# Ledger of designs, part 16: miniprotein binders against q93zb6

Target 1, 365 residues: q93zb6
Amino acid sequence: SSSSSDPLLVKAAKGQAISRPPAWMMRQAGRYMAVYQKLAKKHPSFRERSENTDLIVEISLQPWQAFRPDGVIIFSDILTPLPAFGVPFDIEEVKGPVIQSPIRTEEDMKRLHPIDFEKLQFVGDSLKILRREVGEHAAVLGFVGAPWTIATYIVEGGTTRTYTVIKNMCHTAPDVLRALLSHLTKAITEYVVYQVEHGAHCIQIFDSWGGQLTPEMWERWSKPYIEEIIHAVKKRCPDTPIVFYINGNGGLLERMKGTGADVIGLDWTVDMADGRRRLGSEVSVQGNVDPAYLFSPLPALTEEIERVVKCAGPKGHILNLGHGVLVGTPEEAVAHFFETARNLDYQTLFQNHVPAEKAEPELVV
Short names: E, the ipSAE of ESMFold2; O, the ipSAE of OpenDDE; V2, 0.75 times the mean of E and O plus 0.25 times the DockQ between their complexes.

## First folded at step 5 (miniprotein)

Design m77E
Fold by ESMFold2-Fast, scan of step 5:
Formats: C-alpha cells, sequence, structure tokens
Structure m77E (fold): chain B 365 residues (1-365), chain A 81 residues (1-81)
C-alpha cells in the first residue's frame, strides 16, 4: 500500500507526484568528511566500525547532520552478512577483503548454513535507531550485494582483477556454483527482509561485478538469482521499493529493468536522457552525476545537477552520483549538491514539458 | 473519467514501446509515426487529467509526452543520417 506519509525518496521510487527530486549519495558516509577521518583514527578497524551499533549509527548520521540528504544509508559492507551463514572474512590493510577458506568444491559447501540473525543484531539495532532518528524526515536505506558479486568474493578468496576462478567454475564446476548462488539467494532474501522489518524504507541491490560480465553471461549467472530475490521480497514486503545498481551498466539497462526492480541506478558513463529513453515509463531511475563534478566550481556543479534532473524527467527520479563519493571530495561541494537538490522545483523546470535537448537552438546552415 | 484517462495513458505507453522496438530494428519512419500518435494520445490524456484535477494523472501524462519527445528527437536525428 502507498501512503502520503512516505518519505520523499520512497514517493520518487514509486513514481508518485512530488515537487522536486530527492537526493542521496552512494558511499555517503566516508573519508571525504573530516569527522569520519577523526573517528576512523580512534577506531582503525573497518570491521569494528561496521559491526558496532553505536559506531554504525554515529557514522551513518554524520552526513545527515551535516547535509540533510533525503536518504540515510546504513554504514555497512556487502560482506557483513557472510559470517552469519558460514563464510568468515577479514579486511586487511593492503589486500582489502580476504576469505581465508574460499568455497570452490562440493565439500566446501558443507560449511554453509541458513543465515543466523543472532550474529547480525548490530544491523537490526542500527536500523531501528536510524529509523527513529531520521524516519520522519528522510528515508532509511538498507542494502545487499547480489549473489554473483558475493559468490565472486567467496570463490576468489577476496578481490579479483581477472575473475578467473569464478569464470572457470562456470565451465568446470557449474553444479557447485549454482548451489552456492542458490544458497546466497536464500540468505540475501532473508537479509533484505530482516533490514526492512528493522527499519529500512528502501533497499539497494549492488551487483558491482555484474558489469564485468557480457550480457549473455549476466543473463545466465546473475539475473535469475536477482529476479528471484526481488520476487520473494515483493511478496513479503510489497510496499518496499528496490533500487538496482550495477557499476558499468550501460550494456545491461534493459536486462536490469527485466528483474522487477522499482528503480534502476545509472552509472556516470550512461547519458541520463539515453538511459531514460531505453528504460521507459515503467521504472524509476537513480543517479547519475559524475562524482568528479564535485571537484568543479560550484556554478558548474549546479548546471550539471539541473541538466541531469531535466534529462531524468519530472517524475520517478532519485538524484544521486553515478558512483560513490570519492576520497578527497570537498565537503562544501557535497553540501552544495544537497542544497541545490532542495532548491529545485519541478514546476519551474518543466513549465512546458520540453526536454532541455530540444530547447537548445539548432544550427541552420 | 479516471478510467478513460488511464486507458489513454496505457495506449500511449504501448505505442512508445512499439516505436522503441521499431527504432532498434532501423524502421525509423514507422517509429516516428507511432511516436507522434503517442504524443497526440498523451496530450489528450493531459487535457482530461487537468480537467479532472488529478495530480498523479497530470504528472503521468506530462512524463509520457516528455519521454515521447525525447524519442522523437533521437529518431529525427537518425533520419538526418
Amino acid sequence: as target 1 above (365 residues)
Amino acid sequence: SPEEIKKLIEEAKRLLEEAKKLAEQGDYEKALELVQKAIEIATKALELAKEAGDPELILEAKFLIWLAELLQYEIEEKLKE
């Protein structure tokens, strides 16, 4: 059911009439903020910062207190739920995520078990607090990694440049890979529902490594599992919109629409008008200002934000960057981004419903 | 009536999806014809939605007109080639 009490971001996700686009940023809390850097020096372990309720809440609220975005995403990692279903990991200074015991064989699969939410209480508690603190003013966002992306971490043993192990498993151990993806699909579905039940208004699915696949490979090894998650979540949480994002998604937009997601996130390399045309009227869009524009003079940033908004159209748009906030981004630029979004007015921008591209004078020779 | 307006909106959506498929196949002339029909139907839906004072239907009709005009622009550019 839809309600007039829904946050602006949820209304946009559902394509409802609103006065302006809501705005939030991927990697909204982070090292670009002085206050985050200070906290990270006191608590240098990323696992500590992402698994302690008080720290999760404090970090998640840092950008909300500074900038008042329309969305507050829980500070977490896509690997956070893994130990709760049998896959321990660590984060090392140089290598990043490390999975000491990768899963590659039928025997390895025996370590997996159903997700144990007793081990994820810090997530549920953090979402309840965030919902209480900001839920009257902003949407609380949860998120998950897609099965293909998570499976790649698990079988590769961490970050990979070549995707050699998982791509080889498509040919040499497809039954093991399908069993792993199926287990992940069930665990992810439960984790999404858990986040919604504990306070998330909206969920974003990240298939970060999906963009490294050809469309045919993505259709075989990723799309079916994402579609299963979305269908199961919509059955159990019918009022919760789902945002779907893939980095490098220019070749996948129509296929992403086919998953049943409410909102398709465009990366910064996709022209917003082209993306909107390709996706049509049945889904909303999110994005897609180039994060590098935050290093531009403020008037140029304003012009780019307005250009993107005009290209996305007068409904169904969640303003965002096309990728996460970069380290070293000026905080004043982030403040300006959110202030610009708050000062936009759809009636003013779309008085004659004419796209910006057609408003430009044409050269006649 | 809201039901009549919704029928017009759905017909405009159908025509736009068909036009997109024709444009993908290189049938720009036929695609342009369907886009123009979609604009006509969506414009009628907008007029009726304004008379009804329904902000959701006004927004939906305006969005379809805007989307159709984007597609029209792209098809016209392709026809110049």
Scores: ipSAE 0.046, ipTM 0.644, lowest interface PAE 7.0, mean pLDDT 89

Design r1
Fold by ESMFold2-Fast, scan of step 5:
Order: C-alpha cells, then structure tokens, then sequence
Structure r1 (fold): chain B 365 residues (1-365), chain A 81 residues (1-81)
C-alpha cells in the first residue's frame, strides 16, 4: 500500500503531512480502568492474562473501545519472549517479575537457544486479531525490550533498584555480558520481525534501564545492539517505523537519534521544545505529557496537551505521556486526553509560525 | 522545480544541523548566523513550494522555518546571558 493509506500514527512516525498529532498511551490498558479490574479479578494471574490470546485481545481493545486512541498496543509483558529462548520467569504478587535461574556465568549461557516461536503463537495470533478488529482506524503497536534492559532482568533475577550485578559484570565479566547481549540482539530482532509479520504497524523498543547508565557506558553496552536490531529490522521490514524510548533519557537524546530509529520518545522530565531543538528535523518525536497531569483539572490538562503539541512542531509528533499511565488515573482524564488530541488542528495551532502568514476569518457574504 | 525546492530544503537542514553543533560548542554568534541563513533559504523553499502547489514540500519548508525559529529563540536567550 502507499504511504497515504497508512494509519495516522504511522504517517506521523514517517514525518508525513497530517492534520493533527495521533495519540496513544504507554501502559494504555490496565488497572486505571474498571473493566480491566473486573477482568483481573476473574483471571488473577498476570501470566494467564498476558499469554492467553482471547484475554490479550480483550484487554488490548478495552481502551480502544472506551477512548478510540490512534494506537492500540498489544497487552503483553517485556519478559514474555524470554522463555522462548531459554529464560523462564514468573510474576509474583508481591515481588513482581522473578527469574529464578539468573544468567551470570559462561556455564549459565549454555541454557540459551534460538527463539522458538511455537512458544509465542499467542502473540502472533493476538496481533492478527487486533489488526482485523482495528481496521483502518488505528495503528497496531508491538513492542520489545532492548538488549541492555532485558539483560538487566535476566542478570539481576528480576527488578532492581541498584543495578549492581549487571554494572559489576561490565567490569568483572565483560565477555559473558557481551555474549548475552549478542544472543538477546538476535532473539529481539527475530521477535520484532515476527510481530510485524503478524500485524504490528509500528514497533516500540523500550530501553527502560538504559537511563541508569552514564552516556559513555550506554554507548558501549546498549547503543551498538540497538543499532544492530534497527538496521536488521529496516532491511526486512522497510515500511515499519520504529519508536525508541528510554526512561530518564534527557542526557541521551542525541545518542538515541544516532540509533536509526524513526521516532524518539521523550520522557516527562525533558522539555519538549528543548528535545525537539536537540533532535532536529530528521526524526519524529513521541510524548511527553507528565502522567501526573492526568490528575489535574481538565482545563489544565488541555492547556498542557496544547503546550506540548506546540513545542513538538507541526509534523512528526506522536502525542503520548512521558511515561506509563499511573495507577489511580481517572478514566475521565484519559478520555479527555484522547478527545483533546482528536480536536486539535495543526493549521489553527501553527498559524503564526509561517513568515507573512496569518489565519484570516473566512469571508462570508 | 521539485528538484530545486528539495535542494533548498536539504541546504536549510544542513545549516540547522551545523548551527546546533556550533551552539553545543558555545559559539552562539556563528550559530545564530547559520540559523538566520537557514530561515532565509527555507522561506525561499516555501515560496517555491507554494507556487508548485506541493503540500508535502510546503509542510517540510514550514517545519524547517518553525524549527529554525525555535533554535533562534534559544540562541538569542544564551547571547543575552
């Protein structure tokens, strides 16, 4: 199909002419919605909800049915592909994700194998159904964790506040860490292509833990693997835009641009105008309304959305939050966010950014 | 022609990227000179794109002018400090 038939979000990712920014939210489906809470009571296991095709589809479509965002992201977990290449995990009620057998040594590395998509058929099936249900009205998004972020979970045995095991491995076991990152790079590349082939219009790469590295360490331990993934995916899926997001990315924007991603996601602590200025004209941007603004009065939320959109510019902007939707966020605020995005008009917002041009009232007789 | 307009757009982009590098190095006066040149060239591209009736080229020229003005504001702010 031609670029003119792409969903609004894909056109924005490619920097094409559109009338308004598309909008979606990270953690779009979830606990802030009453319908999700009811489903979670009936199906209390997160692994069940994220690995059952019918439940994945139902949950992924809950925000689309309620709010009609321009993007529908598959309900999944960043760790979902791990068992398919040799890293089993569980999600515990109190601890969250747990990897009982972390990989930290050369001997541990022997458990890894090439990714087995027979173990991930629920992902492919869910994407096919989402693509059919959404039609031309929104983009279907897949996602994946970056090698550094996934390696951090594997090496630390779950979530961490200090990152001490993986940071120590950079110095004490660099060959093991490089081998792990290389294996992850191959598995992640295949997983991205799999998602695209099964219905994703767009892929977001999350390097959530990359923001915990200094810029020099991130360039050494994360950036090369992300570049390899993006390069390989672009060769095999040239029409699929890639969004790249790091939590805490203010110090990394120029380096993130260097990965070859089509869209750079800004976290909520980056000033959008500064971020846009630093990134320039060659990439699109995503974000970056502070998720906490969803607790503000609706007129204040409208003003903040318009401010962010004006700072992002008249093209190449995917409106989003700067981080995931927070627990306890009012559904009314989420509805207002998407309604505000639909009612935006670039012509009106940017009438004063063209030399010698003003919007004039239409002359009526 | 579309080729002429695209050359102006690419030159404006080049000048803006060079201006960013100069601003990062603290050379705000040279950065401002390049930003102003980029606005001039992008404005010329916009005029030609409007004559050609090409909406994609019109948008690209307008975006570059907007981005240049954003960079100009920041540079001028630094020069006042």
Amino acid sequence: as target 1 above (365 residues)
Amino acid sequence: SPEEIKKLIEEAKRLLEEAKKLAEQGDYEKALELVQKAIEIATKALELAKEAGDPELILEAKFLIWLAELLQYEIEKKLKD
Scores: ipSAE 0.370, ipTM 0.804, lowest interface PAE 4.2, mean pLDDT 90

Design s1
Fold by ESMFold2-Fast, scan of step 5:
Structure s1 (fold): chain B 365 residues (1-365), chain A 108 residues (1-108)
Amino acid sequence: as target 1 above (365 residues)
Amino acid sequence: SEEELRRLIEEALRKIKEAIELARKGDPEEAIKKLIEAAKRLLELAKKLAEQGDYEKALELVQLAIEIATAALELAKEAGDPELILEAKFLIWLAELLQYEIEKKLKE
């Protein structure tokens, strides 16, 4: 296929000429939708919903059927690949993810093995079906957690607010932590390639917990592993764009650009114009409407979407929220977000060649 | 850092020199690409100077980047290359965004 046959989202990721920004949302399928809530009551286990091909496909397609976003991300969990390389987990209602046997010592490392895709057939099968169902009308997105983020879950035994165990390991057991991160880097690289081979047009890397590190610590403990993954994936899948997102990334933008990712996702606390200036021309951007704006009156949401698009520029922008869609978000607001994106036109928005930051309202009083 | 600034200056100057040579040899497409790369390097240098508080030098480099990107745009239009036209237009837009911020800092 030529680049002209790529979905709108892929063209935007590559910085190619397009008529409008493509749009999708992080946490696109989920509890804000009545159809999801109904299915979750029938199938209450999150692991059942994220590990059954029929359920994964149904859930992933719910927002596409309702709203027709430009991207359809596979319904999955960031921890889904863990059992396939030796780290079993469960998801508990109150605690969330739980890893019964955390890895913290050289002895614990012996439990790890190369990733076994026989245990992940539901991911591959789901991606094949999504690619077929979505066609060329939308991009299929796969995703993966970055090594630091995944190591944090493994070492902490689940979700953490303090990051105490992994941060202490940076000082008290750095060789063990480096060995774990290296193993994860290999497993994650193979998992990304697997997703691409089975239908993903685009991959998003989440280093959600990387924002908890100082920039210097992130550059030591996270960046090198992400860079290794991106370079390995680009060598094997040269036409597949990679989006890179960190929650709380305001202090890391320049360093994120250095990873080789095609698209940098901005969280909602970053001013888009500032982020664009800092990142320059070498990468595309994704985001970054505050998810809370979906609770605003629809005209205010339209104005915010247009403001963000004008600040991102006429090239290389994937419209998204700056973070995942929130529980309780009105479905009507999500529908309006995607309809607004479809009705945008770059020629109209940029006809006067004035950046949004320099624009003045015609009427002030 | 001063080492990074020196590297960016050397890169931009090399790209401009390469563009001149390519134009002389009758390779306008490659010349346009070198001008685009030079504008990118100048904008990166301008950002670093602005971060260090050297707004006057940053503004000079932004203005030079706009001139070079505008020349690239003119040549890209003559060549009829839509991707190069888009890239040059984007760089002009980005440079104007940076120029606005630098000018705002100079007025405070």
Scores: ipSAE 0.267, ipTM 0.707, lowest interface PAE 5.0, mean pLDDT 89

Design s3
Fold by ESMFold2-Fast, scan of step 5:
Structure s3 (fold): chain B 365 residues (1-365), chain A 102 residues (1-102)
Amino acid sequence: as target 1 above (365 residues)
Amino acid sequence: SPEEIKKLIEEAERLIKEAKRLLEEAKKLAEQGDYEKALELVQKAIELAEKAIEIATKALELAKEAGDPELIEEAEELLLEAKFLIWLAELLQYEIEKKLKE
């Protein structure tokens, strides 16, 4: 397709001229919505909901039907592709993700194989349906976890607070960890391309646990693998923008820019103007309204949205939260967020902007 | 003429590309503590972006007269990009000047 036919979100990701910022939310579909809660009671297994095409499509479309965001992200889990390359997992209500057979040794590595897309047909089928249903009005987003983040789940056996197993492997079994990260890099690259080929307009890479590393360790254990993925994807899918997000990324912004991503997602703790300044003109930004603002009075939410948009500048901004939608978020606040975004106008917001040296001071103080 | 408009668009693109390069270099110099050189490059980037606005505005006016939607879109994109670069340069200038006072 031509650049003029691209969805608003894709144009923003590429830094092209648009009339307003596009908006979507991380964790867009979910428990904050009454309609999702009803569906989850009928289908209580998270894996059933995330691995059945009809349910994936229904859930992914719930926020689009209710709020008309500019992006529709496929309802899925960061661990969804893992069984397709040899890592079985489950999702437990209290504990969350559990990897029943962690990979920590050379022997464990023998279970890994190239990604088998016959086991992921529900992802491809869902993306095709989503593209057909909303592609003329909104961007379809796919996503994937970064190698470090996925490796953390695999070697820790699930979610962890200390990251002791994987951090220990950096020192005691670095060759095993490198081999795992290399395998994940290949599988993730293929999974991103698969999602694009089946309908995704845009892909977000989540290195959710990358923020738990010092900058030096992130440069060693995460950045090279992300760069490899982005380079390979750009070569095969040159028109598909990539958004890169790390939870707790304030200390990593310049390094994230160095990965080759088109859009850097800012964590909610980063000041948007500071983040924009640090990243410069070469990349677009996404974010970063504090998810907690969705619990504020609607006029205060409007003011915060406008503040963030003004700080992000008149182009290259995908409006989002700085983190996923929180459980218990009022649906009315989410509706207001998207309505506010649709009613923004860059021309109006930046109407009287002039360079500082040409600005005239007020005569009366 | 369409050829003349395209030539103006190309000139504005060249200026914008150079302004972007200067802002990235200014940012690196500021990170290294070379604030005076960084401010010099910021000012140069603003000057180039302002010239790009003048040229892109002329291209837009001519494109509208010609009724060419593609050229209108290209000129509008360049105008927005140049204005964004000035906005970004002013943010960088403010931070550098703040550090010089500290």
Scores: ipSAE 0.089, ipTM 0.649, lowest interface PAE 6.4, mean pLDDT 89

Design s4
Fold by ESMFold2-Fast, scan of step 5:
Structure s4 (fold): chain B 365 residues (1-365), chain A 102 residues (1-102)
Amino acid sequence: as target 1 above (365 residues)
Amino acid sequence: SPEEIKKLIEEAERLIKEAKRLLEEAKKLAEQGDYEKALELVQKAIELAEKAIEIATKALELAKEAGDPELILEAEELLLEAKFLIWLAELLQYEIEKKLKE
């Protein structure tokens, strides 16, 4: 819609007329911030920090208080909803996420059940508080992992470098994998709707491990389930834009567009002008400043932000990094990124449209 | 009148829709290596978008004179969309011309 009450980020996601790009960052709250590091020392369990309403709210608001981004994403983990539909996990200091009882067989599938939101009340409560605290000034974002990405954790038993178990299941147990993906699709759809009903203006779907598939395998094992989620969510929550992001998505852009998402997130390895050209006029884009650019001198960071914005065009752009904020990123650089975004003006940037200047990034390398 | 302004908005919308279709077709032709036909469709899309700008500008002037915030917003959004399409068309043209130099 054309609602003037929508947050800037939501207007951008819908391709509406705005004066500047909104900006937020993936991994916006976290280890690069001194206030987060102090809190994490007092509350060293990541599960405590991601499952306690007061801590979730405090952490989610840390970047908003410091930097005033146009989006505030709930501090959470991609695995947070898993226990609510039958997949317990833990986070170990050295190993990271661990699923002690992976699901790999038809017998294992019997442990799955419909999602139980009584176990996720801390998510709903946190979103409600965030909406109250920042909703007049910024969009509240929820998020969820795509079925392939979630299935990878469940089947592998945690983090994986090789994707051996799940890739082997594509060939040796495809019926079991399809059944798992189907169950996850239902649970994920309900979880997205739950987040919207409790305060999220916008949802980002992460298919973080989708980039590990060939395009043909992604088309078979990930895309159909994402399309099903997006279709169901848009039917039930028609005013909520959906952002879709895959790490390593250069080979998948046109296929990602085909999912029905409103916004396609570009990773840092995709040239923004190329991405825009390939995606066309029907979809908005998010990204895609290289997170490593936050280590550059501030004037160089300004030039890179302006370059990316000019390549994204005069509408339908949510300024972001091409990946999450890196550990050790200077807070001064993050502050500068958001200040730069607030000081941009589309009319000034696009007053004299010059094709060579807009295509300049293609020749910079 | 509001009816006259709405007719102009609808005409601009139709031109924008046609320009989008042509630009999508041009992109597919460029992917197939048919650069000459792709450039022809790019040029046609630019011409339709420029016509949409002219019509949407007239709609905006009339909407401002009428003091109708909803029609002003609709006309402004169409102007932005048409300008965006020209911007995309020129990016595609530049890429095709770069490929032709190879």
Scores: ipSAE 0.203, ipTM 0.704, lowest interface PAE 6.0, mean pLDDT 90

## First folded at step 6 (miniprotein)

Design w1 (at its last look DockQ between E and O 0.42; V2 from the best seeds 0.00; counts 0 for: pae E 2.1 > 1.5)
Fold by OpenDDE base, look of step 10:
Structure w1 (fold): chain B 365 residues (1-365), chain A 81 residues (1-81)
Amino acid sequence: as target 1 above (365 residues)
Amino acid sequence: SPEEIKKLIEEAKRLLEEARKLAYQGDYEKALELVQKAIEIATKALELAKEAGDPELILEAFFLIWLAELLQREIEKKLKE
């Protein structure tokens, strides 16, 4: 059956029998790696690094070459598609993303157009190359921002700490905000399908700012648009697992389950066993080691990985951090995390009650 | 049969979800009864799945037992408070 050739990460997402949890890290390609720092000095623009096929592939493969994760996420940004549907942006070193012309009115909405994939060829080409380079040894991961998260950047004009403009628009300009969210939902749906068609085995949806809403406001202003994306993607790409992640999601778990995502990503502030009790048997989980543990002694890191894996249970777990790798993280600790993950066995962890899958031949590095 | 095993698994899932809702409502006594029944049914499903040699059904039944025991321990703590 076609299921036997799925990467370990895809099998885990589907809740299939496997010998160990697959592992990857959010921000596994990044500033903590010396090879990335060297490349970033040569190519100082973040947009240059994230919008050039050769650089995207090189950066995405840096953690693959160093650590052999079970997931290789494309080096990109959730804002990368913005110019392709009519929203120009810059990335400043100190401020981060800057959108010079926020969208807040019906007149501003006229600047938006359907997503133009001719402007995103570097993403498609990169995913095809990554799929070839990792072969059957890892899952290629695509990702997008959720409509609410993307709308937050567009409405606020960049990064915000208060979300006051967009939260106020929920009351003062609800029709404009609904129109924006609906436009983004369509664009993001097509962009997810585009990533899958170009070689993504799995897609992560980041609602990074969804955790800043009240549960009621999240259910009204974020959830329906995520449900629409997931439903449309599942209809077009039924075999592609969808991971849904919100940072600070402890109050939203039961609501996140309702989206139709195959995997719910947990941050480290959620107890993994509590997350499993609340989510139940029908959804997989991702996470959730605190990124700060990568600064701890290696034995303490091993113990925490084992604790998280034991709390997640014998199926439907993708081992990850609860958030992205921190700047200054030792590369040796990241190496140890992936080595520890490869050496895990569910039969040992759960007293031989789990079926032995034939271990895929370990790539002897 | 695989169909009988799947029926037991689905019954155990239903009971576990009902128990979860009852525990959330504070009806810990009734939640405990349903969890224990879910464990019993899932254990029977696991035995039959092992006899059938179906690795996916074995894993699914075992995971339900594990998850039910995880919920049981939490309910039992709440009953002692």
Scores: ipSAE 0.744, ipTM 0.909, lowest interface PAE 0.7, mean pLDDT 94
Fold by ESMFold2, look of step 6:
Structure w1 (fold): chain B 365 residues (1-365), chain A 81 residues (1-81)
Amino acid sequence: as target 1 above (365 residues)
Amino acid sequence: SPEEIKKLIEEAKRLLEEARKLAYQGDYEKALELVQKAIEIATKALELAKEAGDPELILEAFFLIWLAELLQREIEKKLKE
């Protein structure tokens, strides 16, 4: 449950007393940074950058070195584990991820096997190094894609605007789809535990394509599998908070709470005060500054950060954007965001009702 | 005592969750009654926690009041519409 040595982000996720919200950003390492662009020119393959331990660690630590966020997320991709259970993929420059051999039939399902962590040692090694490098000053974050989202990539063969193959499969081959989702649920559960065992303090689940389903379809084809992952992970890793995020989640918030996640990530289209009211007292929240505010004058950015934090309440808040950092974002705005967050004080924001952390007497021996 | 304060906090949480469910279902008048009772109980817990000097219980009680007042404002707004 609680430990005085837990990072600030873990304490916030658990709703514990702290003096300010921790902050990190989705996509905080990436193309908006000059140092990343320089590294990417030298190593132009995304697969190399995301699958080589030295490069993963260097990239993951770039925002740590520049901005000192309260969380350091591993540089990775939700598709990274796919080859480890029998689904190879490629990255094309314009088209993005491509799965050349989609899984759509019982025969295709025979290519799946239990997740092979020999193929993912670069993830474990990277997490271990990140944990050592940030010490007690930040949480290390791992992440996974939800089963529906991963199944969508595998069935469609890549990115999609229409979801027509997987949606048709819900009706024409539902038993095959359930079997695929069940296999992915088991593989993703093991991959979450693997990341925790190798250094992650907190895991974020992304259901990127879940926001494209009606609520009733989401309850049928996504939620039960996410619920199973969370249940299993909480049993095996009881000290590890789970953050659950869907882009475009305004219509799903109460249903997302039903998965059992510790933290619900809000996108920027939901007013934070409304989100808190709708979610109740038993979960924490993450978010939800509109990433477009990083293009605003710095005083306007400060005002919006303060508004969001005040709307999220005096506990159980991880400050973040409502979506990932945009390409072209000024680095000085990102630095300002983190400096603003470090200078927040809940006592000031909430009229001294929140206890300040007290300095302990220094031991003199 | 700490046990008394925790008991009040648990009761306030129960009432607030019930009020939240009722408001979600559109039962605003009944939700208002429960949220007002939750505020009363959490306020008592806050007063006792301050007397005891227990910062964790102070935060818990304050958070419940804060959240309950947020819910109450929305319920009252809906009742006027």
Scores: ipSAE 0.666, ipTM 0.900, lowest interface PAE 1.5, mean pLDDT 91
ESMFold2 (binder alone), look of step 6: mean pLDDT 89; pTM 0.872
OpenDDE base, look of step 6: ipSAE 0.719; ipTM 0.897
ESMFold2, look of step 7: ipSAE 0.622; ipTM 0.886
ESMFold2 (binder alone), look of step 7: mean pLDDT 89; pTM 0.871
OpenDDE base, look of step 7: ipSAE 0.704; ipTM 0.891
ESMFold2, look of step 10: ipSAE 0.568; ipTM 0.872
ESMFold2 (binder alone), look of step 10: mean pLDDT 89; pTM 0.872

